VHH binders against Large ribosomal subunit protein uL22 (rpl22). Designs and how they scored, part 20

Target 1, 185 residues: Large ribosomal subunit protein uL22 (rpl22), of Caldivirga maquilingensis (a8mbl4)
Amino acid sequence: MRYWSIRDEDVIDLVKRRYNVTISADQIAKARGFEFRISWKKAIETARAIRFLTIKQAEDYMEKVKDLKAPIPIKEFTRKQAHHNVPWDGWPVAKWPVKVADSFLQVLRNLESNASYRGLNIDNTVIVHASASRGMRIRNYMPRALGRATPWFQDTVNIELVAVELPAELVPKKFSWARVLKAIK
Below, E stands for the ipSAE of ESMFold2; O stands for the ipSAE of OpenDDE; V2 stands for 0.75 times the mean of E and O plus 0.25 times the DockQ between their complexes.

## First folded at step 14 (VHH; framework vhh_gefurulimab)

Design w5 (at its last fold request DockQ between E and O 0.22; V2 from the best seeds 0.00; counts 0 for: pae E 3.9 > 2, placed apart)
Fold by ESMFold2, look of step 14:
Structure w5 (fold): chain B 185 residues (1-185), chain A 121 residues (1-121)
Amino acid sequence: as target 1 above (185 residues)
Amino acid sequence: EVQLVESGGGLVKPGGSLRLSCAASGRTFSDYAAAWFRQAPGKEREFVSLIDWEGDTIYADSVKGRFTISRDNAKNSLYLQMNSLRAEDTAVYYCAADEFDWLFGSGFDYWGQGTLVTVSS
């Protein structure tokens, strides 16, 4: 817990600002995962996509991404050529980053366990902070002609998730991908 | 599980109208997002319109103002009223349903067989 990126006081303030309720620190559950070998850009977009879902909704969403049933909207990619027919201006690139989804699911399962350990009602426990930061870089080499090698780097990603138990009336009833899309805009 | 059957396609002149229907069976249709997609010959399937479980609607820009999606939960039916039809609206139209409003074709689990709409002459 020595290096949490967000303090309990900041979580309490965030919940007050967004939901107009006061919570105590014992209503907060946190989980982190370190050094995932995944795309940082896609991890950022995935964190945005699960923010403000319940833990269970986010887990179900990540399972569906792994099964290629649900996309993550990606806004940080160059748009394709103009002949690409999109439903409207600003339509995101839809991706299925299976490795990223699997990494988030691992942290989500830990978050669920931590929330249960604290006695929180899991069905009413909502993700209020989701972040992906760059971790350790791993130096690798790509073989070249004449026995030479070209160095390249593999970034790793650290994931931090924080969830809080909210009154049932403030908990989202059903996942909506269209609402995720709007929240990312 | 839900089964979907489209009807109402046909040949129509430019500027004309058609109403497509999609009958659903199995699970209650009202808990699902329901959508129309279309695929012109040699082209990729594209989103046309969606209506969610609360009745909120979404339209692709190419059909907005001309097409109207609706549902009748008592009849477990989805409709697409298509007005001011153009040659570029010629396609096979598919009804789709899913627990979630993914807004892209590969996200929907349940599909009809399609109904052909031809806008010509």
Scores: ipSAE 0.350, ipTM 0.637, lowest interface PAE 1.9, mean pLDDT 85
Fold by OpenDDE, look of step 14:
Formats: C-alpha cells, sequence, structure tokens
Structure w5 (fold): chain B 185 residues (1-185), chain A 121 residues (1-121)
C-alpha cells in the first residue's frame, strides 16, 4: 500500500502558514506518478522549482524545460556541477532535465484533471506540495565479452503533487523566476 | 507596444549613490516584468535586477545588497537605487520589460536606449 507523503490536514496548515488563509479538504487536489526512470536528484530540484506555481504555470514551465528554453535551478546537488551563466542570486547552477520535466508534466496533467474533476478553478489552483522520492531499483545486467556481466541498476522516482485552490488575489498572475527561487530557498 | 526611456545616469564617485529611472509609455508597465541590465565597455550585457508582477525581486550576485529595484505603477516607472557604487559598476544601464521573466538572451520584448553610469574617483 502506498501512502501520501503529506496529509490533508498538513496541507491546510501549510496554506494557513504561508497564505494566512483557511482552506478545506475540498479545495485540495492530488496526483502521483510512480517509478519514473529519471534522476532522483534532478527530480527533487524540479519539485522545488514548481512549488507555489499554478498548475498551468508549472505545465508551461515543464514544457519549456523540455524544449531547452528554461532551466531548473539547482540548490543542493551542486557538487561537481558546472556553473552556468545565470543571473540568479545564489544559484549559479542550472540544469535542463528534459526527462524529469516530461515526467513531471505527466503528473501535472493528472493533477489538472483531478483538480477539474473536483470542481476547482484551475487558474486559481496552486501547487503547494511537490515531492520526489526514490522508487524501486531496477536491476539489470549488461553482457560483456567472455561471458562476463556488469551490473546496470536503474533507480526510479515517485512524484507526488498537491495543489489547492486559493483566492484569486493570492494566486500568482504569471510565472516568475523570483517566485521560483524564493520557493527553492 | 511599450516604449522605455532611462534617465538618471551620470558620474559618481566610488561609494556614492545614484538612482536610475525608467519611464514606460504605450502600455501599462505593471503588465510586464521589469528588469535592469547593464553593459560595460568591452563586455557583454549582463543582468542586474528584475521585479515581477507581485513585487518579488531578483538580483545579480554582484549587486546584491547594494542595489534595489522598485516600481511605481501609478507613474508607470521603474527605478534602480544604486548604493555603494564601485568602479566595476560603470556601464550603460538598460531598462527592459517582458511579458515573462525568463532572463535568457534577448528574451525581453522591450528595451530602452540606456543611460550611462560612470563610477570614477
Amino acid sequence: as target 1 above (185 residues)
Amino acid sequence: EVQLVESGGGLVKPGGSLRLSCAASGRTFSDYAAAWFRQAPGKEREFVSLIDWEGDTIYADSVKGRFTISRDNAKNSLYLQMNSLRAEDTAVYYCAADEFDWLFGSGFDYWGQGTLVTVSS
């Protein structure tokens, strides 16, 4: 049995703390995707980047990442990573994780569908929780010469997204790097 | 379309302060993310600061703590308060506006003609 990483009550508390607004469980939409064959580290960074964006903004963002038009700021996993010429304060490292973005886009679309199904105004629905956790490890072996085999293991990632409908005045009107970077901090 | 006109540039001593202004016309400036760029002689144009629709700001590391970007929607204007100026801040400063704030290349839709800031002893 798979459990959500966050409870509805925790979501409500999170929204209260951040926005000073009390929401109900009916204003929450959730989506999950499992066992994506993507980088876990990049997935975590991507999850952070899309937090507090509207669903539509996040979808657009992920599309742009796929098209190599927008990067993902990297905060924690910067070891041995080349610095990019980005103007962001405190974020010299950026990546274009296309496969990760594609996986998130799938989950975002499911999230949008779920939000719509629940009767939420999609334009006012903001992602307040995004997580990427390790899934099962796929064990493979690469055949080598002389009857040898080399282990080739592939980690998978589970993605969880939670969004809430907020009052219009609290919803970001447009995508903002400032907002993204603030969310990552 | 939006027209942008910078002003406020000039000569200032190191450690001094200067306030740049950018006046927008044609459209409501508040509909756009606004940014400052600068280009020093012989160097590439670089990002300085951005302010989005919600008032959130981004700063280049080189100006963090010294520069402050702000906007006045009533005056349809963008400002850059520059404090503790250094010689390396010498450049032509450009105002830019964009429907988005992707901050890559020539991605900004509208640009001013620039105003020269010279920091010299």
Scores: ipSAE 0.210, ipTM 0.593, lowest interface PAE 2.7, mean pLDDT 88
ESMFold2 (binder alone), look of step 14: mean pLDDT 80; pTM 0.819
ESMFold2, fold request of step 21: ipSAE 0.013, 0.104, 0.006; ipTM 0.342, 0.440, 0.299
ESMFold2 (binder alone), fold request of step 21: mean pLDDT 80, 81, 81; pTM 0.818, 0.823, 0.821
OpenDDE, fold request of step 21: ipSAE 0.102, 0.080, 0.209; ipTM 0.528, 0.522, 0.594

Design w6 (at its last look DockQ between E and O 0.01; V2 from the best seeds 0.00; counts 0 for: pae E 16.3 > 2, unsure alone 63.1 < 65, placed apart)
Fold by OpenDDE, look of step 14:
Structure w6 (fold): chain B 185 residues (1-185), chain A 121 residues (1-121)
Amino acid sequence: as target 1 above (185 residues)
Amino acid sequence: EVQLVESGGGLVKPGGSLRLSCAASGRTFSDYAAAWFRQAPGKEREFVSLISWEGDTIYADSVKGRFTISRDNAKNSLYLQMNSLRAEDTAVYYCAADTWDFLFGSGFDYWGQGTLVTVSS
């Protein structure tokens, strides 16, 4: 049995702290995806980037990443990464993790479906928790000359998304990079 | 579908101020995020500032504290107040609009013709 990285009561507390609004458990929607063959580091950065976006905004964002029209700001994992000419104060590194975006998009779609199923207004449903954790390591070996083999292991990533329905006045009307950057700080 | 026309460029001395305007036509300006870009001679076009639908603003580090982006939806206009101008601010300034607030030029759907700002003693 797999457990959520966050409890409903923790989500409620998070929303209270962030928005000063008290929500109930029935206003929460969740989705998870398991064992994606993607970069864990990029997944973490992507998870940070989509926090506090509406589900639809996040989906649109991920689509644009896939199309190389929008980048993901990289905060933590900047070692040995090329700097880009971006205007982000304190974030000189940006990535276009297409595979990661695709994986998140799958989970987001599931999240949207779950939110809809629970009767939430999708337009007012905001992602308040996003996490990427390491999954199973796939152990492979690459055949080499002379009967040799080289390890070729691949990490997998588990993605968890939690969204809540908020009062309309607290919901961002449209996507904003300023909001994204603020969320990452 | 959306036409953008920049104005306000000109020659100014270092330390001076200039206010650029961008007039939008064709659609309601409030439907778009708006941004300023600039391109200096021999250099690539670079981001200057952006203002979102909700009034959130982003500035390039090079202009932060000196430039102020604003919009007047009633006038369908975007503005860039440039203070404490420097020689390195010399460039053609472009107004851009999009339904998505990109931070780089390749993503914006609509562009103005540009207005030249020259900062020289």
Scores: ipSAE 0.043, ipTM 0.486, lowest interface PAE 4.2, mean pLDDT 87
Fold by ESMFold2, look of step 14:
Structure w6 (fold): chain B 185 residues (1-185), chain A 121 residues (1-121)
Amino acid sequence: as target 1 above (185 residues)
Amino acid sequence: EVQLVESGGGLVKPGGSLRLSCAASGRTFSDYAAAWFRQAPGKEREFVSLISWEGDTIYADSVKGRFTISRDNAKNSLYLQMNSLRAEDTAVYYCAADTWDFLFGSGFDYWGQGTLVTVSS
């Protein structure tokens, strides 16, 4: 099965729950990307890290990850991993998933374009839904000299992002590692 | 961090019903998507059902209409109501938790030890 597309009504309810404000459907912008050949676990962690940032903050963050200038905090395989020199206090394990960041940037760019087309104030447009779901596994075969083929599988990942324009007082004005770290708890 | 313990497995006749429970300790289910998986002997672990941290549900085609997933965040518990049970439902059932929505197995950070469900005459 595939991830169910989130309805506008569900986005409106989510915003009401988290921010205690009512928005209309024309304040919502969405973007999806399909069949990225990237690590699903790293995509999950990346989606978690960009939730509740503005579109522009998330784009800047992902650019820095691609340039190895900012890490993404991780929850997977934390035991026996080397502690990194990270820009936050606590949680010393992080990764730089460059391919994943590039995939998210593609979807973020489309999200920004869609938001601009709808006339939303991009500076006040906050990501409220970010999902990374496993797509279909792609079966491949490695050729062998003796005619024996060995199958292997390549995972694909689908990314869905939804952002909404919020009142300025509810919009994060600066990127904050504390906000990113709270999203991973 | 999070520990998951399943209960409620057992022997049941075809057409019967059974309710599985999964108790979490540590962090609450409201911080995670929660799911049920199952594994029959000699087969790969397969997805059964998921409830997102927002409350959205999804079911594998093989159980849709017969199984119902639910969550009680106050009791920090996940449930699977299984009705109209068939022999093919015989498996070890696992609860799992993750902070992200997904539809397929593997990639969950937290797993229980499993509870056996046997459906036989």
Scores: ipSAE 0.000, ipTM 0.106, lowest interface PAE 16.3, mean pLDDT 76
ESMFold2 (binder alone), look of step 14: mean pLDDT 79; pTM 0.803

## First folded at step 16 (VHH)

Design y0 (from w3 with S52D; framework vhh_gefurulimab; at its last look DockQ between E and O 0.56; V2 from the best seeds 0.00; counts 0 for: pae E 10.6 > 2)
Fold by ESMFold2, look of step 16:
Structure y0 (fold): chain B 185 residues (1-185), chain A 121 residues (1-121)
Amino acid sequence: as target 1 above (185 residues)
Amino acid sequence: EVQLVESGGGLVKPGGSLRLSCAASGRTFSDYAAAWFRQAPGKEREFVSLIDWEGDTIYADSVKGRFTISRDNAKNSLYLQMNSLRAEDTAVYYCAADTFDWLFPSEYDYWGQGTLVTVSS
């Protein structure tokens, strides 16, 4: 069983490197969920898209994805065009991974609750770590004719989110598609 | 409330240039993302370019390298410099603004009236 939670020391170091501020462990909120039956590749892109948003910005974004009002920019999965590089239209392929967004929203709501319980100012609490890793695979069998079975695997994904309260001047004011796309390119 | 007025459209030969302007009413235009969309006859309105409140930009592939979006927050103005114009760039161009930098026209609350750009010999 793998320990996959980032250490408080590593979070403090990350915040110092990125924001030039020192925080204590009391300013850190964490949440995780495991064994989500969702696409790992889409989960990685979703984690990247919400990194460095406030908890509330990320929640609003995931709600909009669920409502088909905001896509997640995803590098195209090009198996249908494996012979040639897929032409890029100037941005990553837009997807609406509703099931993935719902899974992240569950973890985000837990993160908000944990941050609130610790007395953090939610409006100034920024996601500094977001990861999606492969969880346990579930081995199953598909029935076939004549009493035979074909094995197959059902993947699961673990989500870990870590947020910290930052000084208000370092908190992003609004969600920005340009910021998300810049981080991908 | 934000009100937007486009200007600078006109007739131009292929390969020519035009500069579109969008004047915003109100001192808080700097708080908005601003975008250009266009609508050719018989087609749906399509994304051209946007610039957010921090100056980061996005371009549609069809205009990348030829069009440049910019803003001047002191003048509450948005601009689109269009170079190397082609016949397929013929459309009504609209500016739009919102507190969220949407890629889709259905999500914007504030629109200008449009300015016609015609590229033909």
Scores: ipSAE 0.000, ipTM 0.360, lowest interface PAE 10.6, mean pLDDT 78
Fold by OpenDDE, look of step 16:
Structure y0 (fold): chain B 185 residues (1-185), chain A 121 residues (1-121)
Amino acid sequence: as target 1 above (185 residues)
Amino acid sequence: EVQLVESGGGLVKPGGSLRLSCAASGRTFSDYAAAWFRQAPGKEREFVSLIDWEGDTIYADSVKGRFTISRDNAKNSLYLQMNSLRAEDTAVYYCAADTFDWLFPSEYDYWGQGTLVTVSS
């Protein structure tokens, strides 16, 4: 059995620090997805980008990424990345990792289902933890001439999302890039 | 539907200041994120600044520290205070609004007709 990267107690503390609200374990929903064949680096950036959004906002965001209407800010892993001209401050690189967004969307839907199952108000449920970790390596071999083979390994990614139900007044009403950029600074 | 009308443009000397206004009508402006874009002759329309529903702001690097975006929901108005103006700030400035605070101009649903700002000695 795989362990969660964050404990419920840590989630409660996180919420207390950020929102100054005390929650119980009953207000927490979790979801994980395993062994996605996606870029780990882009997955980390995506996880960062959806943090502190409602589940629905995050889902909408991921849909927009898939439609190439919304980018993911790339802050940490900018090496060897194609630079897109972005005029806004604090956002050095923008990417449209469609496959990553699709993977996150799957996990978000699962998170929504779990939140609903636990009786949480989905509209007031905010993602407070999002992580992407490396999963198993898929060992592939590319056939070459003369009976030779070259290793072509692909890493997989595990996605972990934790959301909490918050008081309505603390929940962002709408998605905001200004808020996202503020969060990643 | 939202209608937007810009005003306040004009001729100003380098180092000068100008304040643009955008009047919104049709719907409650507080329901929309608002942004300023500008287009210089022969150039593409570029992002200047946006302000979301809660007053959080984003600025283009080129205008950061010089321009200030603000809104008055009671007056259904958007403003752009431009200080320390430069020749390169010369452009038609457009007000835009959407239910989403888009970072790209192509995604905004509502646009004003624009107001010309000319910075020249």
Scores: ipSAE 0.353, ipTM 0.674, lowest interface PAE 1.7, mean pLDDT 89
ESMFold2 (binder alone), look of step 16: mean pLDDT 82; pTM 0.826

Design y1 (from y0 with F100W W102Y F104W; framework vhh_gefurulimab; at its last look DockQ between E and O 0.48; V2 from the best seeds 0.00; counts 0 for: pae E 4.6 > 2)
Fold by OpenDDE, look of step 16:
Structure y1 (fold): chain B 185 residues (1-185), chain A 121 residues (1-121)
Amino acid sequence: as target 1 above (185 residues)
Amino acid sequence: EVQLVESGGGLVKPGGSLRLSCAASGRTFSDYAAAWFRQAPGKEREFVSLIDWEGDTIYADSVKGRFTISRDNAKNSLYLQMNSLRAEDTAVYYCAADTWDYLWPSEYDYWGQGTLVTVSS
C-alpha cells in the first residue's frame, strides 16, 4: 500500500497560506500514476513547473512540451547544463522532456476525471501539489561475451498531483511565461 | 484573425531614441500576447521583447534596460520604446501576436510587415 506524500489537512493549510482561502476536503481532487520509465530529475522539474496552474493549463502546457513548443525550466538540476540558452534574462536552463510531459499528461487526465467526478469546476481547479518520487527499479541485464552480463537498471517515477477548486477570482486566467519568469527572478 | 501593422521606424543616431508602434485589428488585442522581433541583414530573426495579456514582460538580454515594451488595449496597440540605440540594433522590427506568449518566433501566428530601424552616425 502506497501512501500519499501529502495529507488533505496539509493541502488545506497550503491553500490557506497561499491563497488565504479555507477549503474543505470535498474541494480536493487527487491523481497518481506509478512506475513511469522517465527521468526522475526531469519529472521533479516538471512537477515544479505545473504547480499553481489549472488542470487545463497544465494539460495544455504538457501538450506544448510534447510538441516542442514550450520548455520546462530547470531550476535545481542544472549540473553540467548550459545556462540561459534563450535570449531573455532570468530564464533558467530550459529542457524539452517530451516523455516526462507525456507521463504527466496521463496523470493530469486522470486528475481531471477525478475532479469532475467529485463535482468540481474544472476551470477553477488548480494544482497545488505536484510531486515526483522514485519508484521501483527495473533490473535488466545486458548480455556480454563469454556468458557475462552487466547490470542495466532503470529507475521508474511515481507522479502525484493534487488540485483544489478555488474561487474564480483567484484562478489564473491563462498560462503565461512572462508571469512565470517574473516569479523566477 | 489579427492584423498587425508596424510604424515608427527610421534613421537615428547612436545613443538616440525611437518609439515603435504596432496597430492591431481584427480582434480584441487584449486577448493576445504580443512580441517584438527583429531581423538584421544576413541574420536570423531574433527575439526582442514580449508582453502578455496581463502586462508582464520579457526582454532579450541585449535590449534589457534600454527597451521598454508596452501595450494599450484601448487602442489595440503595442509599443516599443527604444533608448540608447546602438548600431547593432539596426534591423527590421516585427510585431507578432498570439494567444500564447511563445518564446520563439516560429510559433507566433500573426505578424506585421515590419518597420526598418537604422542606427547610424
Scores: ipSAE 0.392, ipTM 0.699, lowest interface PAE 1.4, mean pLDDT 90
Fold by ESMFold2, look of step 16:
Structure y1 (fold): chain B 185 residues (1-185), chain A 121 residues (1-121)
Amino acid sequence: as target 1 above (185 residues)
Amino acid sequence: EVQLVESGGGLVKPGGSLRLSCAASGRTFSDYAAAWFRQAPGKEREFVSLIDWEGDTIYADSVKGRFTISRDNAKNSLYLQMNSLRAEDTAVYYCAADTWDYLWPSEYDYWGQGTLVTVSS
């Protein structure tokens, strides 16, 4: 059985702590997707990058990543020799994980549809939970000589997104890297 | 589609101050985030500071506490007040703008031509 990673009560508590507003379960929209064949590391970073954006801002962002027009910040820990031209220690590397962006777009579009079905104002609907977890392993085979095959496993990733309608004054009016950066660090 | 022109560079002694200006023309500047980058000879262009359309700012560690970025949307202008200048601050300073407040210079489409700052005894 597959369960949601966060309960409605926990979402309501999170919104109260972060935004100091009380919402009802009717203001929550959820979506998830299973068994995406994508990098788990890049999916985790992508989930962090879209957290606390509106659904529309996240969709636009993922479209731009897919078109190579906006990067996702990726932490790079191990370097033999750090160059002194970076603005601070731990400055993120820009990457364009197209497959990951496409996977998140599919879940985001389902999230938008679910929010619309509930009558939420999509322009004021903000992602408050974004997770990328390891999913079921898919058995694959590597061809060998004389028609033999060697089994190997391919990990999959499950994506879960939860968004809530907020009062307009608490909604980010425009995408901002400064806000994404604060959410990452 | 916005044009940017920097000014205010020059020669200054260590410990001195300069104020750089970047005049924007074309589309409404208030829709844009704006940033300062710098490039010393033989080095990559590096991030100095940015300010978004709401006034939120970010600074590189090497300039934090010494440089102040600001903007005046009525004048379509971006500023960089540089205090306590050091020899390491010697570079061509560029302003850049985009509808997104990118961290990386390769992501900006609109750049000024640069203004030279030389810090030398």
Scores: ipSAE 0.175, ipTM 0.542, lowest interface PAE 4.6, mean pLDDT 83
ESMFold2 (binder alone), look of step 16: mean pLDDT 80; pTM 0.819

Design y2 (from y0 with F100Y; framework vhh_gefurulimab; at its last look DockQ between E and O 0.65; V2 from the best seeds 0.00; counts 0 for: pae E 8.2 > 2)
Fold by OpenDDE, look of step 19:
Structure y2 (fold): chain B 185 residues (1-185), chain A 121 residues (1-121)
Amino acid sequence: as target 1 above (185 residues)
Amino acid sequence: EVQLVESGGGLVKPGGSLRLSCAASGRTFSDYAAAWFRQAPGKEREFVSLIDWEGDTIYADSVKGRFTISRDNAKNSLYLQMNSLRAEDTAVYYCAADTYDWLFPSEYDYWGQGTLVTVSS
């Protein structure tokens, strides 16, 4: 059995702190995906980037990343990363992690389904928690010269998303990079 | 669909200030994200600042703390307050608008004709 990284009480408290609105547990939707073979570091950055977006905005964002139309801002894991020509404050590095975006899109779609199942207004449902944790290690083999092979381990990533239905006036109307960058600060 | 016209450019001493304006017409300005770009002689057009629908802003590192972007939806106008101007700020400044606050200048659909800002002693 796998447990959530955040309790409903913590979600309610988070929403209270950020939006000054009191929600109930029935306004919360959750989704998880397990053991994605993706970069953990890029997954963390992606999780940060989609926080406080509506589910639909996040889905659209991930689609754009997959189509190489939009990047993910990289804030913390910038070591040995090539700088992109984005001279914006707080955005020194940008990446287009297509595989990561695809994995998040899968989880987002599950989240949307769960929200709908719970009777939430999807248009007013905002992601308030997004996390990427390390999953199991997968053993692989790297081909070497002369028919040799070297074992190596690939870490997998578990993605957890929590969204809440908010009053319409608190829901962002449009996707905004300014908002995204503000969220990752 | 949207026409943009910049104004407010001119000659200013280093350390001086200017306020640029961009008047939008054709559509409701509040429906668009707005941005300022600039192009110095012999250089590529570069990002300066943008403001989204909720008033959140982004600045280029080179202008952070010196420039302030703002908008007046009632007047269908975009502004750029430029303080502590430097010689390297000399450029033609362009306002841009789009239904999306793009990270890349090439993605913006609507552009003004530009206004020249010259910073010189």
Scores: ipSAE 0.179, ipTM 0.605, lowest interface PAE 2.3, mean pLDDT 88
Fold by ESMFold2, look of step 16:
Structure y2 (fold): chain B 185 residues (1-185), chain A 121 residues (1-121)
Amino acid sequence: as target 1 above (185 residues)
Amino acid sequence: EVQLVESGGGLVKPGGSLRLSCAASGRTFSDYAAAWFRQAPGKEREFVSLIDWEGDTIYADSVKGRFTISRDNAKNSLYLQMNSLRAEDTAVYYCAADTYDWLFPSEYDYWGQGTLVTVSS
C-alpha cells in the first residue's frame, strides 16, 4: 500500500494557474485522514464545498453543518414522479451530513496544526486541493438466527486536504455556488 | 436586518415583458447574495435566479435565456428582466437575500412580501 498525494510541483502549478502567483513548497501544508466510515458521494460534495475556502472558513462551515445550521448541497438523482420538477438536471438536495462534516473537521484541524507549525498565516491559508477517494471496503456481518451472520460491506473514504498561504488580496471571502457552477459549465 | 420590497408585477400578455425590482432598505446589501423565487398557486416556492455579491449568476433552466437578473449596489436594488413571458410564468415573485448564495429557499434569512405576475390573454 502506498500513500498517494498531489505533488508539491502540481500544487505550485495549480496555484500559478488559478491565482497567477508563484509559491514555494514551504508555503504548502497537507493533511490526510484514512478509512472514514462515511458516504463517498456525500464526501465528494463536501470536498467540493470547502475547496478554495480558507482553513478557518472551512472549519466554521463544517461546524455549522454539524449543528444543522448550514447545509451541504448534495446531488442525488430521484426516481421520476408525475409532476416532479427541478430548476435543472442535477438540482442538489440540502443535506446535513453530520458524520461527513465531523470527518472533514478532523482533517481540517490537523491541516491547521500543520500549517501553523510551518509558520503560515492561517488567516490567509487557502485550501487548494480537497479530495475524497474510496478506501478499503470493510466486511461486516449482520447477526441472524441460529448463530449465522449475513455479510455486508461498509465502504470507507480517505480525505486529503492541501492548503497554501496566499497574498491577502487573493484570499476568498466565502464559498459561492454561482462561481462553482459557472466554472463547471 | 435587511428589508426587501418587490415591485413591478402586473398583468402581461404572453410574449410580453416585465421588469421586477427589489429595493433593499436600511443598509447596502452589496455583501449579500440576492435571489428571485416564485410560487404559483397551489405549488411550492421554486428557484428562479440568483446573483452573488461578485455578480456571478445562476438561472433555472425554465427561465434561462428569457430572464436576466442584475443588481445595482449604488441603489441597493435587485432586478429581474423578464422577456418572452409565458402562462407558466404566472406566480408571486419573491426577492430573497442572505450572506451566502444558497440554492434553497429554507436557507435564506431575508424575504420580501412578493409581487404578483400574471401572464394571460
Scores: ipSAE 0.375, ipTM 0.683, lowest interface PAE 2.2, mean pLDDT 84
ESMFold2 (binder alone), look of step 16: mean pLDDT 81; pTM 0.824
OpenDDE, look of step 16: ipSAE 0.000; ipTM 0.252
ESMFold2, look of step 19: ipSAE 0.012; ipTM 0.460
ESMFold2 (binder alone), look of step 19: mean pLDDT 82; pTM 0.827

